# VH-VL binders against q9nrl2r1430to1533: the designs that were tried, part 314

Target 1, 104 residues: q9nrl2r1430to1533
Amino acid sequence: GGVHELSAFEQLVVELVRHDDSWPFLKLVSKIQVPDYYDIIKKPIALNIIREKVNKCEYKLASEFIDDIELMFSNCFEYNPRNTSEAKAGTRLQAFFHIQAQKL
Short names: E, the ipSAE of ESMFold2; O, the ipSAE of OpenDDE; V2, 0.75 times the mean of E and O plus 0.25 times the DockQ between their complexes.

## First folded at step 17 (VH-VL)

Design ko5 (framework fv_nezutatug; at its last look DockQ between E and O 0.22; V2 from the best seeds 0.00; counts 0 for: pae E 14.2 > 2, placed apart)
Fold by ESMFold2-Fast, scan of step 17:
Structure ko5 (fold): chain C 104 residues (1-104), chain A 121 residues (1-121), chain B 107 residues (1-107)
Amino acid sequence: as target 1 above (104 residues)
Amino acid sequence: QVQLQESGPGLVKPSQTLSLTCTVSGGSIDSGSTWHWIRQHPGKGLEWIGSIYYSGRTDYNPSLKSLVTISADTSKNQFSLKLSSVTAADTAVYYCARGPSTSDHYYMDVWGQGTTVTVSS
Amino acid sequence: DIQMTQSPSSVSASVGDRVTITCKASQSISSYVAWYQQKPGKAPEPLIYSASYLYSGVPSRFSGSGSGTDFTLTISSLQPEDFATYYCQQANSFPLTFGQGTKLEIK
């Protein structure tokens, strides 16, 4: 995308990273902390990876950026039962994302 | 900002259960971190006992077998250690520690001050 | 289990000396080692994570290096407050294991 789109993606990622509910999403899930994660989740992603893609201008369309963020949430809800702290944090952060993404 | 404080009895009789609690302040135990128990025998090095992840998942040192239980109480912002059937060999300083939620691996960035436990009649 | 072996078990040094402590893992742990400093009667304090990264507030005279099985903690110019016991820890796999400790004593 253009310079305005790159700025918008960067600002949104920064807002997500700074949100209180970002802790499950900051980095790729550790195999030590969650050994079966990569047996279940085949397209792992996290905010640090998405931010790197923004900085390298790898998103050509806003839809591609949104798809990566939604994949991150989808992975969370697929791996984590709905009553877990991760799923609850994901639900709140996803709602926050949907409000902010209206600006894209 | 985050601080950990151990509490529990300083003296436990052989064959009884040792119960220790770690109180967390300045942060929530429900925040994606891993919470650890470590002990140190008199004049010796550090031994990892086990951990509890914010999801409720526990991991224990196999050398302690079925003797260890770690649990969390999110309403009190505490996690606890129970060590059953104690002997004099369980005499140690017990520490609780945090592994940060942003860590790719189990590093311990905040430690409690430690509590001394003596197993004696 | 991954065994962590430190050498030396103790070292005597003077203020201003360069001190090196080594830690060897029984199998590869990539860069996933931490170092801790413990003073008598006190809890361990973290110095280094992921072999070479200093925690905030740790003096720059401390440095770590290594990868795979061999790791080193270096103090470039020893200060009086540095006399303590140092421990390495592997953070790669369960159970988490520590080295036996290296006691740094005044000469």
Scores: ipSAE 0.000, ipTM 0.600, lowest interface PAE 11.8, mean pLDDT 87
Fold by ESMFold2, look of step 18:
Structure ko5 (fold): chain C 104 residues (1-104), chain A 121 residues (1-121), chain B 107 residues (1-107)
Amino acid sequence: as target 1 above (104 residues)
Amino acid sequence: QVQLQESGPGLVKPSQTLSLTCTVSGGSIDSGSTWHWIRQHPGKGLEWIGSIYYSGRTDYNPSLKSLVTISADTSKNQFSLKLSSVTAADTAVYYCARGPSTSDHYYMDVWGQGTTVTVSS
Amino acid sequence: DIQMTQSPSSVSASVGDRVTITCKASQSISSYVAWYQQKPGKAPEPLIYSASYLYSGVPSRFSGSGSGTDFTLTISSLQPEDFATYYCQQANSFPLTFGQGTKLEIK
């Protein structure tokens, strides 16, 4: 998939990581602190893992990259009730992501 | 800039419940951080009492778990410590602290000023 | 429970000296150690996280190193304001535990 798309994926991931609402998504949820999380969420993913996949050129299509980011938000909304800090942060970061993703 | 302030009684009688509150300013308790209580006995080192995650999950020092309760009140931006059946051994300076919420690593990057609690009849 | 053992318990040193404090974990904790400075009558202040990273505002004369079970805190040129007690803390798992402290006294 072209050099432009790989650079765009890295730029978008950096912007997501720098966003104030990225804190729930930087790393995988701690199984020690949230022991039931992995009973509910079967395809865990986080920004650090997505960034590694970009660095390793594991995304061949923009849709594959977008699918991982949307999975990240979907997991957040599946596990966390709407009124939680995680869900609120997810809603705001997802809205930001949708704006930035239109640039791809 | 997040700041923490402990409050509560300085003197508690044996067998009573010690109740302390930590007020968070310059940030929200509902921001994904982990919140800790630590104490320091006279002339001795630091002892972790327990923690509360923003989700309401708690972890307690096993030596205290049947006696300790940590809770949070998001509307007041506070979290609290209750320690039941206190004895003279519970005389200490009590600190609240903030820790990172996004990893398994439990660093304490902001501390309150501490409050002295004496257990004496 | 992971025990943290500091050495020495106290140090008497002069301004300008290099001071090294060690902390040993009873089992491997990778790099998950924090160091704190506590001045008399004050709360602990964070110095170092993840064995070697300084918090913002910490002077560069402070450094940390180590991995696994053996960790060090070094002050390269002791200043008068460094008189304090220093604690290591394992940040790996609950229950969180601290070293017993090292009291640094200026001669």
Scores: ipSAE 0.000, ipTM 0.589, lowest interface PAE 14.2, mean pLDDT 87
Fold by OpenDDE, look of step 18:
Structure ko5 (fold): chain C 104 residues (1-104), chain A 121 residues (1-121), chain B 107 residues (1-107)
Amino acid sequence: as target 1 above (104 residues)
Amino acid sequence: QVQLQESGPGLVKPSQTLSLTCTVSGGSIDSGSTWHWIRQHPGKGLEWIGSIYYSGRTDYNPSLKSLVTISADTSKNQFSLKLSSVTAADTAVYYCARGPSTSDHYYMDVWGQGTTVTVSS
Amino acid sequence: DIQMTQSPSSVSASVGDRVTITCKASQSISSYVAWYQQKPGKAPEPLIYSASYLYSGVPSRFSGSGSGTDFTLTISSLQPEDFATYYCQQANSFPLTFGQGTKLEIK
């Protein structure tokens, strides 16, 4: 097979994952490490899940993709106090995302 | 950005307790992260000692469990290692490290620079 | 416990070479493997997590692959700063365990 160009969604996910502040978002939160997480967050999501959805072409609209990314950040801010490393990383990553999303 | 720094005596006598502290800056230990101690005997590979979670839960290497205590002090943004009844086999560079909070699995994405501890009479 | 058998223990290579290091787990660990680079007198630095994902700032010449029990770290074109010791680590379960290390030396 030949090389094909990444879609805009794929490219953006790659950029998010590669970002220094992506560490809170790479995978779903461990229930073992954070026992009460899923009692609070009812729609968990992470970049690996979003990437999988992109790969499966589950996003038909940019708005759907953006909604999942925003949900990811929303979950972070819902669970983590603003002074935590996770929330601070989320704030920076979200700002980055908002800039990149303008290209969609 | 999160930074880690190990501190403690570089020399410990046999049968005494090795005590080290990892000071975290640029982030709170009272986050969802996991905090690890790893050591490396001279010329050898890496050995996981134990971990402490933000909840205070600990996991230890079974080979060292009876001798190891890891604790955290959120007021100082530090976590510590105590290894009792040390022998020459405990001579090593000791590292503290951070693991991301959003994982069922345990990677170490930030490391301290390490501190050398020599066990000698 | 899960043993990580890393090979080779040492390898000599030249700048520009393609280098491959392997790590075999004693049981299936899915893709939960990390790779670290350690230079003399320095702490290990993370390169790869989840078998194939590069940490931010890691050059693209590094790549990881594998799942189950067999994992590989590849440097596509060796650079002078890449001479170091590399370690794999299973992140699947406690106790966390590392490979024995691979010392990459200049030929």
Scores: ipSAE 0.014, ipTM 0.660, lowest interface PAE 7.6, mean pLDDT 92
ESMFold2 (binder alone), look of step 18: mean pLDDT 91; pTM 0.943

Design ko6 (framework fv_nezutatug; at its last look DockQ between E and O 0.68; V2 from the best seeds 0.00; counts 0 for: pae E 10.9 > 2)
Fold by ESMFold2, look of step 18:
Structure ko6 (fold): chain C 104 residues (1-104), chain A 121 residues (1-121), chain B 107 residues (1-107)
Amino acid sequence: as target 1 above (104 residues)
Amino acid sequence: QVQLQESGPGLVKPSQTLSLTCTVSGGSIDYGYTWHWIRQHPGKGLEWIGSIYSSGRTDYNPSLKSLVTISADTSKNQFSLKLSSVTAADTAVYYCARGSYTSDHYYMDVWGQGTTVTVSS
Amino acid sequence: DIQMTQSPSSVSASVGDRVTITCKASQSISSYVAWYQQKPGKAPEPLIYSASSLYSGVPSRFSGSGSGTDFTLTISSLQPEDFATYYCQQANSFPLTFGQGTKLEIK
């Protein structure tokens, strides 16, 4: 990955974090508060981890960054029933992400 | 640029297990997407066989549920189909496809080229 | 299971014609329909998702509309390269199901 793509990834992550519907995705789900989460979700990820990976230049391609963001949403939709606040927030934030990803 | 490629035998004998593999390039099967198997019988339409999520969760067409297994091998970036106890009715072109998971929205945006499987004595 | 019924099963048309293909769902699926084009000997290719949204690179002569149970695919000015079979697919729930296809033939 190029330096220009990494600054674009950082800008996109900041916009996701600032979105009102980011609250389910800011940090990893607590195993103590939600004990069965990690029995169901095998590749947990959250915005703080993605942002750290951007800061450490761990994404070589834009597709790797996009895949982590989509994994975050996929985990939300798999764990949470469709009518929950978490799933609805995920749907709205994912739609926002698709619009913003055109900056990549 | 995600690309999908089916591989496996073109000829399978009745009662055997059909085994196909889809190799994904330009992206990871671990992330963000659902992965599907679809087949098309000669002169007929498309039939969804089943899907696998990045988590390993699977969903199968109820008409095939006890006969089908879909699995993933993340180290090889592949997902696979096994269909047991095949008959001539399983002769078809088999496709793998990528779909994005959203709140029950299952669109297939990338397809493999397809592989023809014939079940014959 | 949600049945998708396409009409017509086959259509013959001339270059420049407007062609409409319909797809009816056995129950409401909101706008969760995709359309695919399949040329002979090739895999299906996506045209439309969410009833009316075009994939990138799809010519603007293709359009989709509908909600609930009734959906249409329209080609506003048929071109020779549009000879193909077209499928609708409901994307609402498992099992995912396709219409039986509409073969578009050039007169």
Scores: ipSAE 0.006, ipTM 0.634, lowest interface PAE 10.9, mean pLDDT 87
Fold by ESMFold2-Fast, scan of step 17:
Structure ko6 (fold): chain C 104 residues (1-104), chain A 121 residues (1-121), chain B 107 residues (1-107)
Amino acid sequence: as target 1 above (104 residues)
Amino acid sequence: QVQLQESGPGLVKPSQTLSLTCTVSGGSIDYGYTWHWIRQHPGKGLEWIGSIYSSGRTDYNPSLKSLVTISADTSKNQFSLKLSSVTAADTAVYYCARGSYTSDHYYMDVWGQGTTVTVSS
Amino acid sequence: DIQMTQSPSSVSASVGDRVTITCKASQSISSYVAWYQQKPGKAPEPLIYSASSLYSGVPSRFSGSGSGTDFTLTISSLQPEDFATYYCQQANSFPLTFGQGTKLEIK
């Protein structure tokens, strides 16, 4: 019937997903495509998982939501060499996130 | 303007654990920043010890493998270094420093004044 | 580990001179290098990030250049307050590593 109002967390995740630099973060890294990823990254996370947690109301505090987003960026910079397209996308998306997160 | 200040004991006995704290003022240790520990041996160059990201994720210099722990306490606006099983080779000036997404997390744009640590019996 | 080698290890120059300090990485680090100035008894201060970007408040006489393995810090007109040790640092790979330092002495 009407337009549903999105939560602040949902709105921010949607903005991140729609950003041009979100491609390394949309889904968990494939073990088939990147076999050593899970040997190095012990707490894997991606935007689809974060969005699911938002939809299930698993974040009680803004800090918990921000922790998961920052873990996602931290994993990117830990695994990917600085000069890769993944790391460059992560740097730009993280900057965008910090501007948008001021609304939280 | 952000300022960092190291604190901890100036003298540590061999085989004990060195514990240092960095207090951040004029800004928070929250998101967008990486916090580093660097040391400088007398008359020598700089050695990166490790870092902690705002998410709590840590990276350590492999040469200090299993000896280093870095942690953060956001409620106190502090991050800390523990270096276990120290020897005379760990005598150095210890610095805490900040990396920022605006000029890259892995460059140090703000430094503490440094604290001298002597390992001696 | 990526080794950073600075040249020269020490240099003496006169006020007004153009001074160049070089830094060589043992493997390609793209443009992921920073330069720091350290005066006796003080913490290092940042000068340059990403090979050529000057930090706010750093005098314009300082400049950085290079990519890949070879990097240069230039001081276009040396001043007495530039007496210091200069360090390069790579940020391409862990562990982060620094050059051994170049001591600049004013004649």
Scores: ipSAE 0.006, ipTM 0.625, lowest interface PAE 11.0, mean pLDDT 87
Fold by OpenDDE, look of step 18:
Structure ko6 (fold): chain C 104 residues (1-104), chain A 121 residues (1-121), chain B 107 residues (1-107)
Amino acid sequence: as target 1 above (104 residues)
Amino acid sequence: QVQLQESGPGLVKPSQTLSLTCTVSGGSIDYGYTWHWIRQHPGKGLEWIGSIYSSGRTDYNPSLKSLVTISADTSKNQFSLKLSSVTAADTAVYYCARGSYTSDHYYMDVWGQGTTVTVSS
Amino acid sequence: DIQMTQSPSSVSASVGDRVTITCKASQSISSYVAWYQQKPGKAPEPLIYSASSLYSGVPSRFSGSGSGTDFTLTISSLQPEDFATYYCQQANSFPLTFGQGTKLEIK
């Protein structure tokens, strides 16, 4: 049911946010701090935005929720070289997410 | 389950433009991953043509860059390949594929069945 | 561009055999190598990523190893369904490049 799915999404977002490797993903990248970010990333997203969508019940399917999370990681790997702290954090967090997402 | 399907003319005349479309089902091209075009000449190996990202950014094989255009239509959940000024050397099976990023590595985890394109007069 | 030199181009083997395919990169590519299996008339399917990680659902008889320039795909005990063409691919940098392939045939 929708209520149970909503709770599952909420819980997963909480777990992602609380993860040690969530720091690159908590909110949208600052255009001031990273001036060229939005020249490269055209579909920006972050955990706070995903949380809002969950709270607003905008996800009807788990796949929709998963897609947004995957977009978040994709953006990270598109912009950040492999050896950066952001990319490394993203790799670990994504692995964690993939395990947790199996419960959805 | 994500599935990819190539479509387009199987026959193209020399000097014309080859146009193919990859339709993605079971997932949105608008989110995550990378979307690739790869081709295989008869009896030969695999050649990467180019890729398009969720951002719309593209990367092309330098050997084909001047002739290749890859685009995406999120409303149709499709991405396309255009190869201009084709010759017999462009006769091949053309695949679209999804690229995944795991442990800082790329690999192509989902492929279309491929579509044969023959260049002949 | 990074060239991937795959060997052998073809190999004949029997069911139960141990089969080894090698791929040599023209420059160091760390562990950024994937292996694919392609059966006649079909699209390639992933076997190994990151040089040694087994793709989900792939039998454990498949394994990958190597780092830097030299990489190996091993089938510990060949099964009938394993006769196919195999390709290595470097994912270190663009343009993405493949080995020329190894056709594994029935002896």
Scores: ipSAE 0.016, ipTM 0.668, lowest interface PAE 7.6, mean pLDDT 91
ESMFold2 (binder alone), look of step 18: mean pLDDT 91; pTM 0.942

## First folded at step 18 (VH-VL; framework fv_nezutatug)

Design bb1 (at its last look DockQ between E and O 0.83; V2 from the best seeds 0.00; counts 0 for: pae E 2.3 > 2)
Fold by OpenDDE, look of step 18:
Structure bb1 (fold): chain C 104 residues (1-104), chain A 121 residues (1-121), chain B 107 residues (1-107)
Amino acid sequence: as target 1 above (104 residues)
Amino acid sequence: QVQLQESGPGLVKPSQTLSLTCTVSGRSIDYGYTWHWIRQHPGKGLEWIGSIYYSGRTEYNPSLKSLVTISADTSKNQFSLKLSSVTAADTAVYYCARGPYTSDHYYMDVWGQGTTVTVSS
Amino acid sequence: DIQMTQSPSSVSASVGDRVTITCKASQSISSYVAWYQQKPGKAPEPLIYSASYLYSGVPSRFSGSGSGTDFTLTISSLQPEDFATYYCQQANSFPLTFGQGTKLEIK
């Protein structure tokens, strides 16, 4: 083994996870806590899943990585009304992401 | 990389229904994002027609709402525009576009090449 | 509906010139403004989102500023490929609306 430099995708995921507004996105929504979530959201995704895909080198293009992140936000805004804490956090995190993604 | 392509009849008779399809390649239309129809009259500016969310919800321009229907076919990875009772005023280049799904703001970050539709008898 | 009043409607300039295009919203729209560039016979291409952020690949000579009701697109040093029509768009609320466009022509 050894230490390797983080890829751009890895670095961005780290930044997203560390962001104060990442809490709605760190892992998949619990069906127990939100029973109707998966009736509405058909393509669930979260930062831990995206991180795993990055680690497995599943993203060949930056656009694929961006698409998963955008799906994550889309799901949030589809399920959560705009005035919820989740939506507000998502709005801020998405804005942050859009800025950072310009470097990809 | 995602690409959008408009298709449909370039000529429509007055009072008929204009029907266009946007074929999306590179990614599924149900994989997030918001999908838009915009048109541009000859020599004029841009007019938003309507949008469909990846979930299937729609938003329409109030000036066209009664005449416009936007739908999606995920099996074909397409979304479509129908504009009924067309007149010469509906002659335009029609664009489909993609934008990020946000809580309350909408930009168009990827556009189709556009397709010209002429309304004429 | 929110109206976007764009000015000027047309402007003639030379390569190397500084060009400024303004867009005024009929009501406050925070920073939810996009700018697009359209060349003849082509689809619009995005330049700026959220008033001041450039899309990837957009030259740094392009910049956007403003908040509330007044917004500006600036090209610091005009290049030959920049002659086109530019549109602002409010992204604040439905219905989405565009400015009437600014045609940037060669002097």
Scores: ipSAE 0.474, ipTM 0.873, lowest interface PAE 1.2, mean pLDDT 94
Fold by ESMFold2, look of step 18:
Structure bb1 (fold): chain C 104 residues (1-104), chain A 121 residues (1-121), chain B 107 residues (1-107)
Amino acid sequence: as target 1 above (104 residues)
Amino acid sequence: QVQLQESGPGLVKPSQTLSLTCTVSGRSIDYGYTWHWIRQHPGKGLEWIGSIYYSGRTEYNPSLKSLVTISADTSKNQFSLKLSSVTAADTAVYYCARGPYTSDHYYMDVWGQGTTVTVSS
Amino acid sequence: DIQMTQSPSSVSASVGDRVTITCKASQSISSYVAWYQQKPGKAPEPLIYSASYLYSGVPSRFSGSGSGTDFTLTISSLQPEDFATYYCQQANSFPLTFGQGTKLEIK
């Protein structure tokens, strides 16, 4: 939880946003476009929200930051069947995240 | 830091139901992880019993058929194992564990200390 | 069910030795193998995921390799704390299955 950890959280979030497979995760899912999403997903989260929490220093521990990122992927896999573009992107981005998270 | 602790009776009689609870501390169990039960038989390796997702969905080892039930209580931050109709073959050290929720593969990155269960008359 | 076969069942080695433990899957599991270290009376400890990636805090003398059906855990220079039992686990499909273990003993 020091200044070095906050810089590492920001660096990791930037790398996730930059990744080609970030597109399902940039912003919260639209209720209009996906009417039943919020009936199934109880704790919605997205990269823009996580990035704001990093900027506001809301993460006290690396594990809190990691938990929000993992929740984001878990929501994707819970809502989307594994053959969808969203689930495939989630699988690739999560694998990338697991490698990058070793830097925390 | 996440910690897992198994609890339950150490001795169970044959034909009864084995009931174990895993208490999770340091983090909420509804944060998108998958939660596992694993056992280790005396002088043998590890056997996966089953898993529960943060959403409440379950996966069970087919070798245990309909004998196993895994459930979660988010308000207590616990998940539990029930194994019915136990025999001496169910004597083992029982572990709870956590892993990331993925679409197609499952690793266990945090383990409990384990609890010994003996099934005997 | 995917059977995981470890070899050898037991290894006798000295501090400083290089040790290799192998694990073979009965069918392809891509790279979805984990390795665990277990000391007597303790729970397994995670060592490697996805065949070759070390968990945070695992010493760099540990390494993993392989894909498909053949996987290897290597300890490049044994330390006294490395004497333990090692398990591989296929993480590809349910039911999740473990190798039978390799006991690494001091010679």
Scores: ipSAE 0.447, ipTM 0.863, lowest interface PAE 2.3, mean pLDDT 91
ESMFold2 (binder alone), look of step 18: mean pLDDT 91; pTM 0.943

Design bb10 (at its last look DockQ between E and O 0.40; V2 from the best seeds 0.00; counts 0 for: pae O 3.5 > 2)
Fold by ESMFold2, look of step 18:
Structure bb10 (fold): chain C 104 residues (1-104), chain A 121 residues (1-121), chain B 107 residues (1-107)
Amino acid sequence: as target 1 above (104 residues)
Amino acid sequence: QVQLQESGPGLVKPSQTLSLTCTVSGGSIDYGYTWHWIRQHPGKGLEWIGSIYYSGRTEYNPSLKSLVTISADTSKNQFSLKLSSVTAADTAVYYCARGPYTSDHYYMDVWGQGTTVTVSS
Amino acid sequence: DIQMTQSPSSVSASVGDRVTITCKASQSISSYVAWYQQKPGKAPEPLIYSASYLYSGVPSRFSGSGSGTDFTLTISSLQPEDFATYYCQQADSFPLTFGQGTKLEIK
């Protein structure tokens, strides 16, 4: 906990959303546009959902917040081959996240 | 925060199957990480045995591939190592570890404390 | 398999000394090197990822550099708690492989 950690989560999620490579992660993947996604990915998550959990103070520990962000990237890499635009964006955004998350 | 703890028999007879379990606390094994087994032979360096992804997919060291099985039990929040047909060469300290799932590189950011396994007749 | 060769295998040094440890990969691994510290009877602990980034809580006297095949871990001023064995790891491809270790001893 603590109030400092909650403010840090909010600031980090805003920075992730504003990053150029956030586009695959802003909202849950559409079943209409990607019909097989939910057959492969069992715990879907996206930045809008994580941001709402921060707003509702649902993260009690920094590790819980970090785990949701890491799950978001892991889903991307599990579903998308490494040469896709989605996987490349995920790699760059995850690297940015790893640097910023050291402040938590 | 996240903690990993190895458990299993410390003494195993040659030709038997070595079976170890890593219990994860403070986090979930089906939550977006890659989980590893590494061993360290007496007075020697580290050897990666294999990994299991949060999705259940596995990667094994080719030198051990036909002998090794790594599996996960999400209901117990555990992942396990089985190494068949052990010999004295398999005497080592065995570690479990975690790393972030990435598309192209693999680091280990949390380690268990290690468990010593001796293979002796 | 990518072989990781550390130099030297052992270093004798005093508190306050600057120490460098090198690691050479048998082929290019970009910047995908990690460094670990292992004290006797303990598990390895992560120091550095991606050649040069410190994990949170690692003292700033540790630094890493390099790309391609040649990598360096530097301790700018040794402290008593730094006497340990240090391992590099290539993180580029399976099978993951470690250097043979560098034992840092009190002179």
Scores: ipSAE 0.551, ipTM 0.889, lowest interface PAE 1.9, mean pLDDT 92
Fold by OpenDDE, look of step 18:
Structure bb10 (fold): chain C 104 residues (1-104), chain A 121 residues (1-121), chain B 107 residues (1-107)
Amino acid sequence: as target 1 above (104 residues)
Amino acid sequence: QVQLQESGPGLVKPSQTLSLTCTVSGGSIDYGYTWHWIRQHPGKGLEWIGSIYYSGRTEYNPSLKSLVTISADTSKNQFSLKLSSVTAADTAVYYCARGPYTSDHYYMDVWGQGTTVTVSS
Amino acid sequence: DIQMTQSPSSVSASVGDRVTITCKASQSISSYVAWYQQKPGKAPEPLIYSASYLYSGVPSRFSGSGSGTDFTLTISSLQPEDFATYYCQQADSFPLTFGQGTKLEIK
């Protein structure tokens, strides 16, 4: 590979990953740690998966990229009660995302 | 744009089960949204019946919980309401609606046109 | 359950008037309040979410304010198409609950 300028999607994913509240979203939930997760969440996704899709140029529209990010947050809020650290982190990260997404 | 349409019998006999379906077009019953049933008795205000998430998880009005079942069929892009043991008090316009799904907000941003259900012998 | 007490139940006004509708929650619900407009024979339509944010397409003459327990919907200059019934709704927690409604009629 060579050095190239990051796309807007790549840059945003980098910013999301670097955010302090990204820890629940960096990779897919472990079946071992959360045995019932995949009984509830039918479309699992995480920032590493989204990053891979970006790298493979699978997103042709900004809306497609945004949809996957929103899916990620939706999954978090579906599984985690509002008072959990995961949900609180998700709330803050989502707010950050919504601000950054305006630049897309 | 997303549209919702209620369908089902407009007349139901007392003690029977009211069954309605909401068909979603221009969008899918999927993540990012929650799906609601609301009703309005003639000349009265709005009453929330229940909601369903894309996971199939449901929330019900406690006053109706024992009698209400909400389900979704994503293959048909529909979600349904069943209300058992109906009485005249269940006569109302029934609305299905969509709302954004967030950690702590439950709004309805898209509504069906509503369908009238009359409970009468 | 969270009760939403809406007032007044009805109000008569003229075109050009400033109209204010209030909604009081039985407990603090932060800013998780929505307002809807319903015309006769039609489904409710969303006006405001999160107490003060207008949905897209809603005229700027509509505004919402409040936090905690007291909320208001204001129409700065009433237009003919604004005569309808308005409802507040708490979006804080289940069970979701609505105010009793305010019928805005022509004076």
Scores: ipSAE 0.026, ipTM 0.727, lowest interface PAE 3.5, mean pLDDT 92
ESMFold2 (binder alone), look of step 18: mean pLDDT 91; pTM 0.943

